VH-VL binders against Protein RESPONSE TO ABA AND SALT 1 (RAS1). Designs and how they scored, part 16

Target 1, 230 residues: Protein RESPONSE TO ABA AND SALT 1 (RAS1), of Arabidopsis thaliana (Mouse-ear cress) (o04515)
Amino acid sequence: MPNTSSSQSFTIFVDGWLIRHRYFVEQLMCASSLDETNRISLEEQQSLVAQFLSHCLQYYQEKFASVSLAGDNVFTFFCPPWFNSYAKLILWVGDFKPSLVFKLTEVSVADLTRHQKDRISSLKSETRRKEREVMRDFALVQQSVADPPVMLAARRVGAVGMVDGEETDLEEAMEVLKAGMAAAMNNADQLRCSTVGKVVEILTPPQAIKVLRTIGQLHLRLRDRDQERA

## First folded at step 1 (VH-VL)

Design z16 (framework fv_fezakinumab)
Fold by ESMFold2-Fast, scan of step 1:
Structure z16 (fold): chain C 230 residues (1-230), chain A 120 residues (1-120), chain B 111 residues (1-111)
Amino acid sequence: as target 1 above (230 residues)
Amino acid sequence: QVQLVQSGAEVKKPGASVKVSCKASGYTFTDYYMHWVRQAPGQGLEWVGWINPYSGDTFYAQKFRGRVTMTRDTSISTAYMELSRLRSDDTAVYYCARYEDLFTGYFDLWGRGTLVTVSS
Amino acid sequence: QAVLTQPPSVSGAPGQRVTISCTGSSSNIGAGYDVHWYQQLPGTAPKLLIYGDSNRPSGVPDRFSGSKSGTSASLAITGLQAEDEADYYCQSYDYSLSGWVFGGGTQLTVL
């Protein structure tokens, strides 16, 4: 009988995922450093891009499964122990803010066409609107915690003499809160994945490789426990 | 009017190649991925691959790698799928379909299909 | 063989309800990818019926609804009508295959 929670299972998954992640980042670094004469074929570049996107999606899919099974541990995903101390200060709904992708694109790619810049600008506006929608959903979850019935029920937890009806009401409220938090997290993660995918769709394969390299390198830095001293 | 118009039916011998066209109209051709999906007679749908009309980048299902080539011509808003070294089990209706996002979109517009028959 | 599993056929009488299941795995539906449904009338191309698990495109009646839970999705059709007789396909994305995957299709017969 293991004592592993869904968050502990996810942490174990991430350890293995990081080994594969380092491999992909190394391949992206190699591919991005080659000049046009030594560049791999467009099909091979697109295959590498697709493989890396699938690798990143695997992370969020294991997270989705773990969050859905988290029960009382869903709160752990909003302040995750698998991120170093620096990462925890810049989190948005438990992970990177989707619009960060646009800044990483600007840092990584110098040769965007006017058409690409226009499409990215439009996507940035849409992404920021969707971020506000995710935050609205999260605010509704927060309001559920602050609502008098839930707070009143919570204040009675552990008190001797609670009747069966009071315990059932609290349990139902807690299930609603856990479900709402899981939904908010999953919506945020879908926006993260969608934003990366849409940016990659706008870019050429060499540009996409540069952006994904930068994203991959940042994720390694944020998840590197060797940087965390306390 | 938003539509995808495909080329007419083809009959080919085993070992030959076939090239199917898909002409888009009524929307910005480069704003959507173009996917190809086939359906053998009486069978289900099978994904073949996609092309990004903006960049010309392609990605193919493992089963078809080395035999399929997807191209496009942005001046006439037309996508092409060429399948080589045809086998009898390649007999199918080949559809082009529009797809909004790389991995979270859906096939919202389909061509009417091109029947490719491979027989001797 | 199809990556997503659907029953090969389902039948119902006019006015009745039918449900069509779509069973995936941890690398597709279980991974949280959206499930989309397509209706294919005899001799025609597939047409989008449901997208993003439960959304209806303009022109699709409220009789059609979708849902998703865990590694599975379902299409529900209430108030069956003769014109609903068609093949229905579910579709998602699979990250282990890096590709788009379809169910084997379900033939709906309105008796």
Scores: ipSAE 0.000, ipTM 0.425, lowest interface PAE 15.9, mean pLDDT 82

Design z2 (framework fv_fezakinumab)
Fold by ESMFold2-Fast, scan of step 1:
Structure z2 (fold): chain C 230 residues (1-230), chain A 123 residues (1-123), chain B 111 residues (1-111)
Amino acid sequence: as target 1 above (230 residues)
Amino acid sequence: QVQLVQSGAEVKKPGASVKVSCKASGYTFTGYYMHWVRQAPGQGLEWVGWINPNSGGTFYAQKFRGRVTMTRDTSISTAYMELSRLRSDDTAVYYCAREGYDFLTGDWYFDLWGRGTLVTVSS
Amino acid sequence: QAVLTQPPSVSGAPGQRVTISCTGSSSNIGAGYDVHWYQQLPGTAPKLLIYGNSNRPSGVPDRFSGSKSGTSASLAITGLQAEDEADYYCQSYDSSLSGAVFGGGTQLTVL
């Protein structure tokens, strides 16, 4: 039978998305390398920023659909096989930690105003609070795994024969766990998108282009298995 | 005037349930997670669980799952912990404690404590 | 048993220095989670003494200090005073338990 899991469908989507992603990263690199006299217009800079954000949103919208339909494969999204070994060391709820965006902003932009620094500081505090909330929602999911029905079923794995009802209890617990994991992932992804969008809103278009270039390059590095082997 | 005021001492028989209250004042009740920590006479501190007063979401330590229920009433800034099927080894002072907020670490620490509620379980 | 390990007691004379250790494992202190310390005077609720390894809340004297290295943390008390007689508890977060974990407590006696 065909290999049609939601995680495989998402991987197929991402292969096409990466071609467009490389194109956008190249445009951001070009735009960020121009001196002030050769800079593209503010309207063109704003358009490029908006297009790249839309491109990133499409990734997470497709991921949302795939995670929501994951059923038996939702666990795959928490430790994704499409990320290289380096990426797995920095993953938080299956993808980048939202507060990483602030470190990327610091690396990419040297000319922040006091007003921008104050807004970023406030946003960073809000983002860290929301990260803690996502972590605690995930802890509730973990609690459901540790509950007696799942634990009872698990200790019977080595036994010949199961008590009537144990299989049903495990299946019900697994469905609750899958739904909880999907919700946690989708909440995390919403925070990822909103954090990037809010940072961009604080920045000028030239600053935003530099930050988005760095974000785009990082995404390629985390997924480029050829670079990992080189 | 930032404080947590807990309900009075309770004496219960084994198998009964107890519900302890914790009324917050002087701060935004929904802005901070509330934890419950117990201490048996002459023993150390033991974490029971937390409630998010904003969402009503809860999480309980493994030892108490199936026996503890945490709730809150935002209209009166009060958190509750109900422990069922009481055993003699549940005899302890039960504290509510506010989770302190540190934007730098994000780790759990308790910056404000109630005075405690003694729950005695005896046969 | 307590998840974090503390000595059950420590003693010192007025003016001396004492240290209280707190040892964890790879799922808590060893995983990089911060250590917090509480002082419990007889008959009272615990009070936050140190948070985030080494930070003091307002009102806590600078003779109290905290440090962390590897899987362990330490609370240091210099210029020991009679009013420091209390139980001291360390606390961290444990990723395998998804919850707060405490040390067994250390009773400080000022002789």
Scores: ipSAE 0.005, ipTM 0.434, lowest interface PAE 14.9, mean pLDDT 82

Design z3 (framework fv_fezakinumab)
Fold by ESMFold2-Fast, scan of step 1:
Structure z3 (fold): chain C 230 residues (1-230), chain A 120 residues (1-120), chain B 111 residues (1-111)
Amino acid sequence: as target 1 above (230 residues)
Amino acid sequence: QVQLVQSGAEVKKPGASVKVSCKASGYTFTGYYMHWVRQAPGQGLEWVGWINPNSGGTFYAQKFRGRVTMTRDTSISTAYMELSRLRSDDTAVYYCARDYGEFWSYFDLWGRGTLVTVSS
Amino acid sequence: QAVLTQPPSVSGAPGQRVTISCTGSSSNIGAGYDVHWYQQLPGTAPKLLIYGNSNRPSGVPDRFSGSKSGTSASLAITGLQAEDEADYYCQSYDSSLSGAVFGGGTQLTVL
């Protein structure tokens, strides 16, 4: 049996996940375009919303599982090959920035009540605070473990060969860094999932379908390499 | 026939580890997530976590993180759950269950359960 | 403690109807996640009884039915039989816990 890394296994997972994702996006598009007479039942709308949220959560659960199985793949998830060049310009800790969800909600839903707007405003403030916490903690991880490898690399500029113990020290520092990066990524992914879920809690099912359709379409566009020119 | 066959009952002392096996037959082992659920005597069902037999990826309930490890061997269609640093309140029947839900999790096929008793 | 709330016990006579409730919150049933039901006979593993709120697997009689509304779900058993005496569990998914969640279980006694 061919040897595959966790990164390769996750890529195989994503291929299947994208087929299901396209199906969900199509269902959300159909549901969001129906008029009052032809719209699906509230229970069917709620089921579709819940299924799509579960589908999105499975992506991040599988990503975390893949990283926890092989720590050497965490760098790949910060610069994923399955994202196009445009996506790489707007990524935050390897995927979308959680507060982007609020802009997507704004462009998708025109009929928010005052109560919903107030709840969204509070959630937006909380989400931005948590984004800053993730970035602060990530910076501390980088600072705490980057120094020894950098110092060792600097000492090598004029040196010939590696002395005993240098390989072990560098390897240990790299493992600590990878573990810290994996934790930061997991915290960011949990914030992504909780933000989407909390927004959906605030919205009615028809509104949630419109937002999730937009989010689903964005996911497809970020992974679409067809328009990449180089 | 479509079945999940689990290993036999275990008696362990506090602080020990236990490893329970679950052998799948009658279906494509790598096509479905496998979950682990436990039930303490006279108590309800408690979800422990899942493994994707295709990728080897795992996800554990917060309560068990740091103590549980799920693995699989695709050559013999067998999933494993290892629970370490056992306490008396880990005494339970441990079930493996197949996740049949494509878009949501539900368990259509269950093993018969493995009783793990933690006592002095 | 269980995440979903069920009555600890219900009872009925043969031929009667019983209903078992399952109450969740905004992070699970209230968020729209489907509810599934399991029957556990004494000394056996749980068996899938209802999935996706109201669907029956092959071999489950139509006297078992499920429904969901808001933050709650219900399992209805009509034409109650002695063989129905068992523990019944509801199950959903919780977004805040990122995992499957179960009700505390309801023991059905057929009088």
Scores: ipSAE 0.000, ipTM 0.428, lowest interface PAE 15.3, mean pLDDT 82

Design z4 (framework fv_fezakinumab)
Fold by ESMFold2-Fast, scan of step 1:
Structure z4 (fold): chain C 230 residues (1-230), chain A 122 residues (1-122), chain B 111 residues (1-111)
Amino acid sequence: as target 1 above (230 residues)
Amino acid sequence: QVQLVQSGAEVKKPGASVKVSCKASGYTFTGYYMHWVRQAPGQGLEWVGWINPNSGGTFYAQKFRGRVTMTRDTSISTAYMELSRLRSDDTAVYYCARGPEYYDLWGYFDLWGRGTLVTVSS
Amino acid sequence: QAVLTQPPSVSGAPGQRVTISCTGSSSNIGAGYDVHWYQQLPGTAPKLLIYGNSNRPSGVPDRFSGSKSGTSASLAITGLQAEDEADYYCQSYDSSLSGAVFGGGTQLTVL
C-alpha cells in the first residue's frame, strides 16, 4: 500500500545501483592500469565488459519503466534531483549526450587502428543524425504547448474558468504533451545505450575497459554532491 | 537447440485470468529481453510488453496496463504472462519472442515460441 | 489498430519482383528507428526475415532485401517463388507509445 511515485521508486533503485556501479568502476580502473604481463585473461576482460554493459542497461530499463509511469512527474526526469548542480547545466534530454561517448573514447584510447577510426567516424555521423532527430521530436513536443488552442484553453482556466468540455480538451492535450516528453527521454536513453554498445564492438577488450572506466567515472561525477569545489 | 516452448491452449470464460508460460533453452535466459506479442484470429500482430529476465523489470503497452502482469523464474528459464479480466476480444494466439542482446533494447524478435491459443467464450 | 501502414495484399508470378511498403510517421520510422520484417506462413509463428532495415539473418536468401527512406520502408522480393506465399509484417519502435509497433500485414499471393 505505499504511496510511492515513479521518480521516488527510481531514486531508491539508483541508490542501490550506485553501490554496484562503484564496484564495477573500481574493477575497470584496476583492469585498465595493468601492464601486458599482469593483464587479466581475454575471457575475464570480455566478461567484465559484458557485466558492466548489462549493469548500465539495467539503469536505463528501470528508468524506462519509471518514465512511462511518471504522468505529471515526467518533468522531474528532465532535470532530476539525483544529479548535482553542475550536471544539470550540461544535461541533454535528462542525461549525457550520446556523442560525448566519442570524446571519451578519444581521451581514453591512444592506440586506435585506421580501421577502428573509420568505423567510429561512421558511427559518430549516424549518432549525431539520431541526436538531431531526438531534438526535433522534443522541439515539436515543446511547440505543442504554444499551439493557439492549448494556450487559449490554459488562459481561460487560469483567468475566467472553463465551459463544459474545455477542461477535458486541455487534459487530453497535456497527456499528449507528457507522453511525447516521455517518448523523447526513452529515445534518448536507447541512443545512449546503443552508442556505448556499438563503440565497444569496435574496440578491443583492453580498449573497451578503458572507455567504460571513463564512462563509469563520469556517471559518478555527475552524481557527486559537491564535496569538493573551488 | 535454441528454442522457446510455450504452454498449451487455454479456454476461459469472460472475467477469468489466464497465465501463459514460455520456457527458454539453448541460450543464456538472462541475456535477452522477452517480449509478448498476440494475434487475434485472422488479424495482425500486436505487441503486449516485455520483461527483462535478469532484473524482473517489465514494461507494458498502454492498452494492457492494469490487466497484464509479466514475471519470470530464472531457476527454470521460464517467462510468464498473466492477463486478467478477460474479454471475448482477448481471444488470440499469444507468442513469446526473444529481443536483441542487452545494449539494444528496442530492436527485433529473432526467436519466437510456437504460440498459445487463448479462447475467451461463454 | 496497426500503427504502421502496409498494403493488405500484393501478388506476383514466379520469377517476378514484388515490393511491400511500410509507411510510418515522425514518432517511429521518421524518428530514425530501424525497421524489421517478419514472414508468417499459415499456422506458424512469425519468422525474422530482415532486421535493422537491410540485414538478413543466416539462412535467408539474398532474394529478400530491405530499405528505408524518410518515414517509409520497403521489403523487396526478387525471383518470386511459390514458397514465398505468406503474410509479411513490418515492425519498428514508436516513441509516442514507448513500444514496438507492427504494420497491419501484407498477404503475398504467388499466382
Scores: ipSAE 0.005, ipTM 0.454, lowest interface PAE 12.1, mean pLDDT 82

Design z5 (framework fv_fezakinumab)
Fold by ESMFold2-Fast, scan of step 1:
Structure z5 (fold): chain C 230 residues (1-230), chain A 121 residues (1-121), chain B 111 residues (1-111)
Amino acid sequence: as target 1 above (230 residues)
Amino acid sequence: QVQLVQSGAEVKKPGASVKVSCKASGYTFTGYYMHWVRQAPGQGLEWVGWINPNSGGTFYAQKFRGRVTMTRDTSISTAYMELSRLRSDDTAVYYCARDSLYEEYWYFDLWGRGTLVTVSS
Amino acid sequence: QAVLTQPPSVSGAPGQRVTISCTGSSSNIGAGYDVHWYQQLPGTAPKLLIYGNSNRPSGVPDRFSGSKSGTSASLAITGLQAEDEADYYCQSYDSSLSGAVFGGGTQLTVL
C-alpha cells in the first residue's frame, strides 16, 4: 500500500507480528521461571525455541521485502519512527547491533561451560568482523555519492545553481546511495538473524530459552511507545 | 597456491552478452573485494567495478552502468562479470583482481590471467 | 585516454638507473591518494610491483622503489636487468570518478 500517511505494508505486518511476539515472550518467561520439577520436556523446550526463531526470521523476511520496495522510504529504515527514543540510543543500521546478543547472553545465562564460552568468544570475534565489513561496504558507497558532487561544487566556485545535467547526476548518485543503504540494511539484518541462530546452536535448550526471553523483552522495550517516564 | 583462474576466450557478435568467470583458490574468497579491469589490444588498463564476495554488494564505473552485472557464488569461490549489449570497442582482455578488505589503499595484489573477449560481426 | 600521464617509453642499459614518472591532478594524486605500480611482461597479466607509494610486496627486488610528491609519483629501477623489459603502469584513486584510475603505461626497453 502507498505510504501517504506513514502507513507502510511493513508497519501493518508488524502490528500483527507484535501481538504474536508478546505471546512468545510470555511463553519464554514462563518456561524460564519453572523449577526442575515443573520444567517442560526437552522436546517442548526445543519446539518453543524453534518457533520463536521462526517468528523472528519472519520479521526480517518481511522487512527485507519492504526495504527492497522502499525507494525513497529506505531512509526511514535507518532512523525508524516505530522505535521509541530509548531505542534510538542503541540502534546500529536501523536495529540492534548484532554483537549486543553476546551481552544479552552473558546477562541471561550463568552456567555456560568452558566449551560454550570458547565457541561464543570465537563467534563474537567473527560477528564484530562482519559488523565492520557491513560499515566498510556502506562507507565506500557513501564516498561514491559524496565525492563527485563535492568535487564538482569545488570546481564551480562562481556558480550559483546547477547546470544542465547536474540534477540528473545527483539523482543517479541518490539512487546509488539508496541501493547501498538497502544492501547495508539487508546485510545487517542477515547478520542479526545468523548471530542469534548461531548463539542458540551453542546453547542448551534451557539456556537458549533464557537468552531468547531477554532478546524478546528488549525488542518489546524498544518499540514500547507507552513508556513516557523513567 | 593462491590464484585466480579465469574462463576461456570468447567471440561474440555486437549486441550479444558475455559472462566471464573468475575462480579463487588458496585464500578466503569472502575476505577480499574482487575487481574487474579490462585492457583493449595494445592499450592501457581500465577499471570496470568491484564486488564484495561476502555481501554481494557491487559498484560499477559510470561508463559501464546499465550494461555490467557482477555476481558471485561463494559455494565454489567464483566471481562473474556479465557485460551486455556488446560493441566492437568492448574487445579487450578482462582481468579479475583481488583487493584487500582491510587495506586503506585501492590496489590489486593478485590478478587472473585474463579472458580475451572479441566482439566482431 | 588515460587519466594519469606517463611517458610512453623509457630505455636504459643493463646496470643503469631509470625513472618512470606518473602525473595526476587535484582529484587523484593531488588529493592525497596513494600511487601503486604494476609490471606487465609481454603476454602476461599485470603484477603488483609497488603499493602505497613506496612499499614492496614480498618477492619484489629492492632495486625497485617508489616515491610521491604533490601531484606526481615516480618509479625508480636501479641495476637494470634484461628481465625488467616490460610495460609499467601507475594507478591511483580518483574522487571525481569514484574509482581506480591508471596511467597510459610506459614501455621499458633494456638494450
Scores: ipSAE 0.000, ipTM 0.434, lowest interface PAE 17.3, mean pLDDT 83

Design z6 (framework fv_fezakinumab)
Fold by ESMFold2-Fast, scan of step 1:
Structure z6 (fold): chain C 230 residues (1-230), chain A 122 residues (1-122), chain B 111 residues (1-111)
Amino acid sequence: as target 1 above (230 residues)
Amino acid sequence: QVQLVQSGAEVKKPGASVKVSCKASGYTFTGYYMHWVRQAPGQGLEWVGWINPNSGGTFYAQKFRGRVTMTRDTSISTAYMELSRLRSDDTAVYYCARVGYDELFGSYFDLWGRGTLVTVSS
Amino acid sequence: QAVLTQPPSVSGAPGQRVTISCTGSSSNIGAGYDVHWYQQLPGTAPKLLIYGNSNRPSGVPDRFSGSKSGTSASLAITGLQAEDEADYYCQSYDSSLSGAVFGGGTQLTVL
């Protein structure tokens, strides 16, 4: 039975997911451009929002499975080949930074009420705090890899070679690092999903459609391979 | 009616394997993760792992890695859990449970099968 | 060796209020993961009672409520009825285990 790497199986999944994603983005664009006389019902708007959120959640659930099974390939998810070269410069823990959602909301929606602005401001503060928490927890994992045995082994490899047992210590340290990277990615992805969901809860359905359209379009631009042909 | 129908009780010898089935009906089988949870007689709930019926992707609790295999057949909306090298302490009711796609890490089990009793006796 | 800690038993008289605690750690409840609660009647499968810390599924009466603070969560049952006699389990997610984790369960006896 053929064995496929988790990152390779994920890229195959994403290729199929992107076809459905382009369809949803088109539906969101159509729904956001309709005038009052051609506007779809409130129930249909809510359904479209729910369907698109479910579509996005499927991506992160599949990513969670792939990251959890990645082992040595977990590093691939921090600098993923499915993003174009320019996108890689702006990634935070292998994907979009959750607080970016607030900027996308600002550029997409002009008619936010004071109450909505206050709720968004509060959520933005909490999201930024959680972003720092993700990075702090990951820093503690990185620090654990810098334990004396690992540092000593690294120094000795450059000088004479490793002492008996040091390879096992390095393997254990690498397992801790890989587990920590997977946890950081999964925590970051949960924050990405919860931030989008909480913003949508603050917005009216027409406003939510506009924000989700912008988010969907950004995902497509970050994965655009044609830019490398220029 | 939305439900999960599990296979009947099994009695196995130590060292044998058991394969429990869970047939989904009344909803889109590929739209939800399927988890497996077990409960030894008079004991609490213990999570075994999950399968994504859409992709076939799986993840198992560390305690069961190397002994458990989860599969699915989308043509009959059925998930399977196979546990090998059975020991007496594997005696338990094994439940399949559906997880909604609304919560990525705070996932909850909104629909449960009625359970399959697996007895491992010598 | 349940990951989340619950009292093994709790009891109350009909009409009383009962609270069941669920204590976790920094890798689960303390990390901000939601807590869910399940009711298991004798001889039956568990049933979802509370999800996302405090939400009730359709069909669950408002006598059941959930809350979360720090590394702990609580299930409150007001107006106890004989039919509430069951085992109650809390459940969250643990980042170090990358999986669902349960409490040891609490047997509620209605006197």
Scores: ipSAE 0.000, ipTM 0.449, lowest interface PAE 15.0, mean pLDDT 82

Design z7 (framework fv_fezakinumab)
Fold by ESMFold2-Fast, scan of step 1:
Structure z7 (fold): chain C 230 residues (1-230), chain A 122 residues (1-122), chain B 111 residues (1-111)
Amino acid sequence: as target 1 above (230 residues)
Amino acid sequence: QVQLVQSGAEVKKPGASVKVSCKASGYTFTGYYMHWVRQAPGQGLEWVGWINPNSGGTFYAQKFRGRVTMTRDTSISTAYMELSRLRSDDTAVYYCARSDYFEYGTWYFDLWGRGTLVTVSS
Amino acid sequence: QAVLTQPPSVSGAPGQRVTISCTGSSSNIGAGYDVHWYQQLPGTAPKLLIYGNSNRPSGVPDRFSGSKSGTSASLAITGLQAEDEADYYCQSYDSSLSGAVFGGGTQLTVL
């Protein structure tokens, strides 16, 4: 029997989270548009950055909790109905691809120092390696659980029914696959959070505000149903 | 009348499991995270993890992953923390504490249970 | 294993001022995360004393104040009274641990 309550619970959480998210995006837009005479203090800028990062971490912690309870609903998190159809061009393991953060940084910040560019380049290479690692580990899990049951089923083509034990083996393989999917998503979400955090550490507070504004705006755009085809 | 009432003291052997309860009253149980924090005798505070009573979702500190399980029963507004494979260094007072999950700041704990002493001795 | 660093003890005479420091790192206080403070009387649960760096809950006297700068925070207690003898803990959030982190605690003695 399908258990939709964890996906529903997460969606209800996100409805409240989005109200606060719009508020933060507005604060980031305001802070990034002010000239020097009207700029908020460095301490206020750091506080806003930290609060927005905490807000984003809450989303992924709640998602982790929901995915852990998902069972069959793990499939829903890989093909999330709460994103518009154009979001699929950007999605990787159910959400944004971590290396997208580097493109958003480049379009948001024009005044990066050579030292910052070098650190970002290094982080970009590390992030891409970790993205490949997530996909490789998931592929290995998929291969290990799919191969034996599929080969056994193929070998018994024309059998009148499954032999005792064959159904149990397929059920066990499905449980391992669901666990592997959950692990891949959790590892992907951890990489998303760590990548954003490490980029913010490289940037000055005014630069970080510009990047986080762009990230926040993109997230709202990916959920905007007005962008979908009729 | 806003309060958290915890179960009584427990004495366990190494290798055993313990389950501590925390009953909430005077507020909407499903409107707040429930955290667990422990304190070894004469030592400081250590965060264990949280449960969202609304969803049943949990998040544990890395040190406790694989040994701790948090659950809740919304019909009686009660949260539970079970710690398995107990060691002597798990001897501590275990507190439940509430945080608002819709605050845009970091978590702070505005309501605490009185604590449950768990003694692990051979 | 405390993540935030506090002095183990501080002391003062009645009516005097004491300050308790709390030092973090780039993944917590240095990243801009708020600092909260708890008072723990002997044999009791911790009680929230200061939240969001400098805010007082209802019932906490004005003589308790909090501040934050850079990677550190401070709790100031003015007009010390005998009933202030307690352990004081700072708490923040750590992005690398994805959880709440506490200081080691400071025992306040009113001489």
Scores: ipSAE 0.006, ipTM 0.539, lowest interface PAE 10.9, mean pLDDT 83

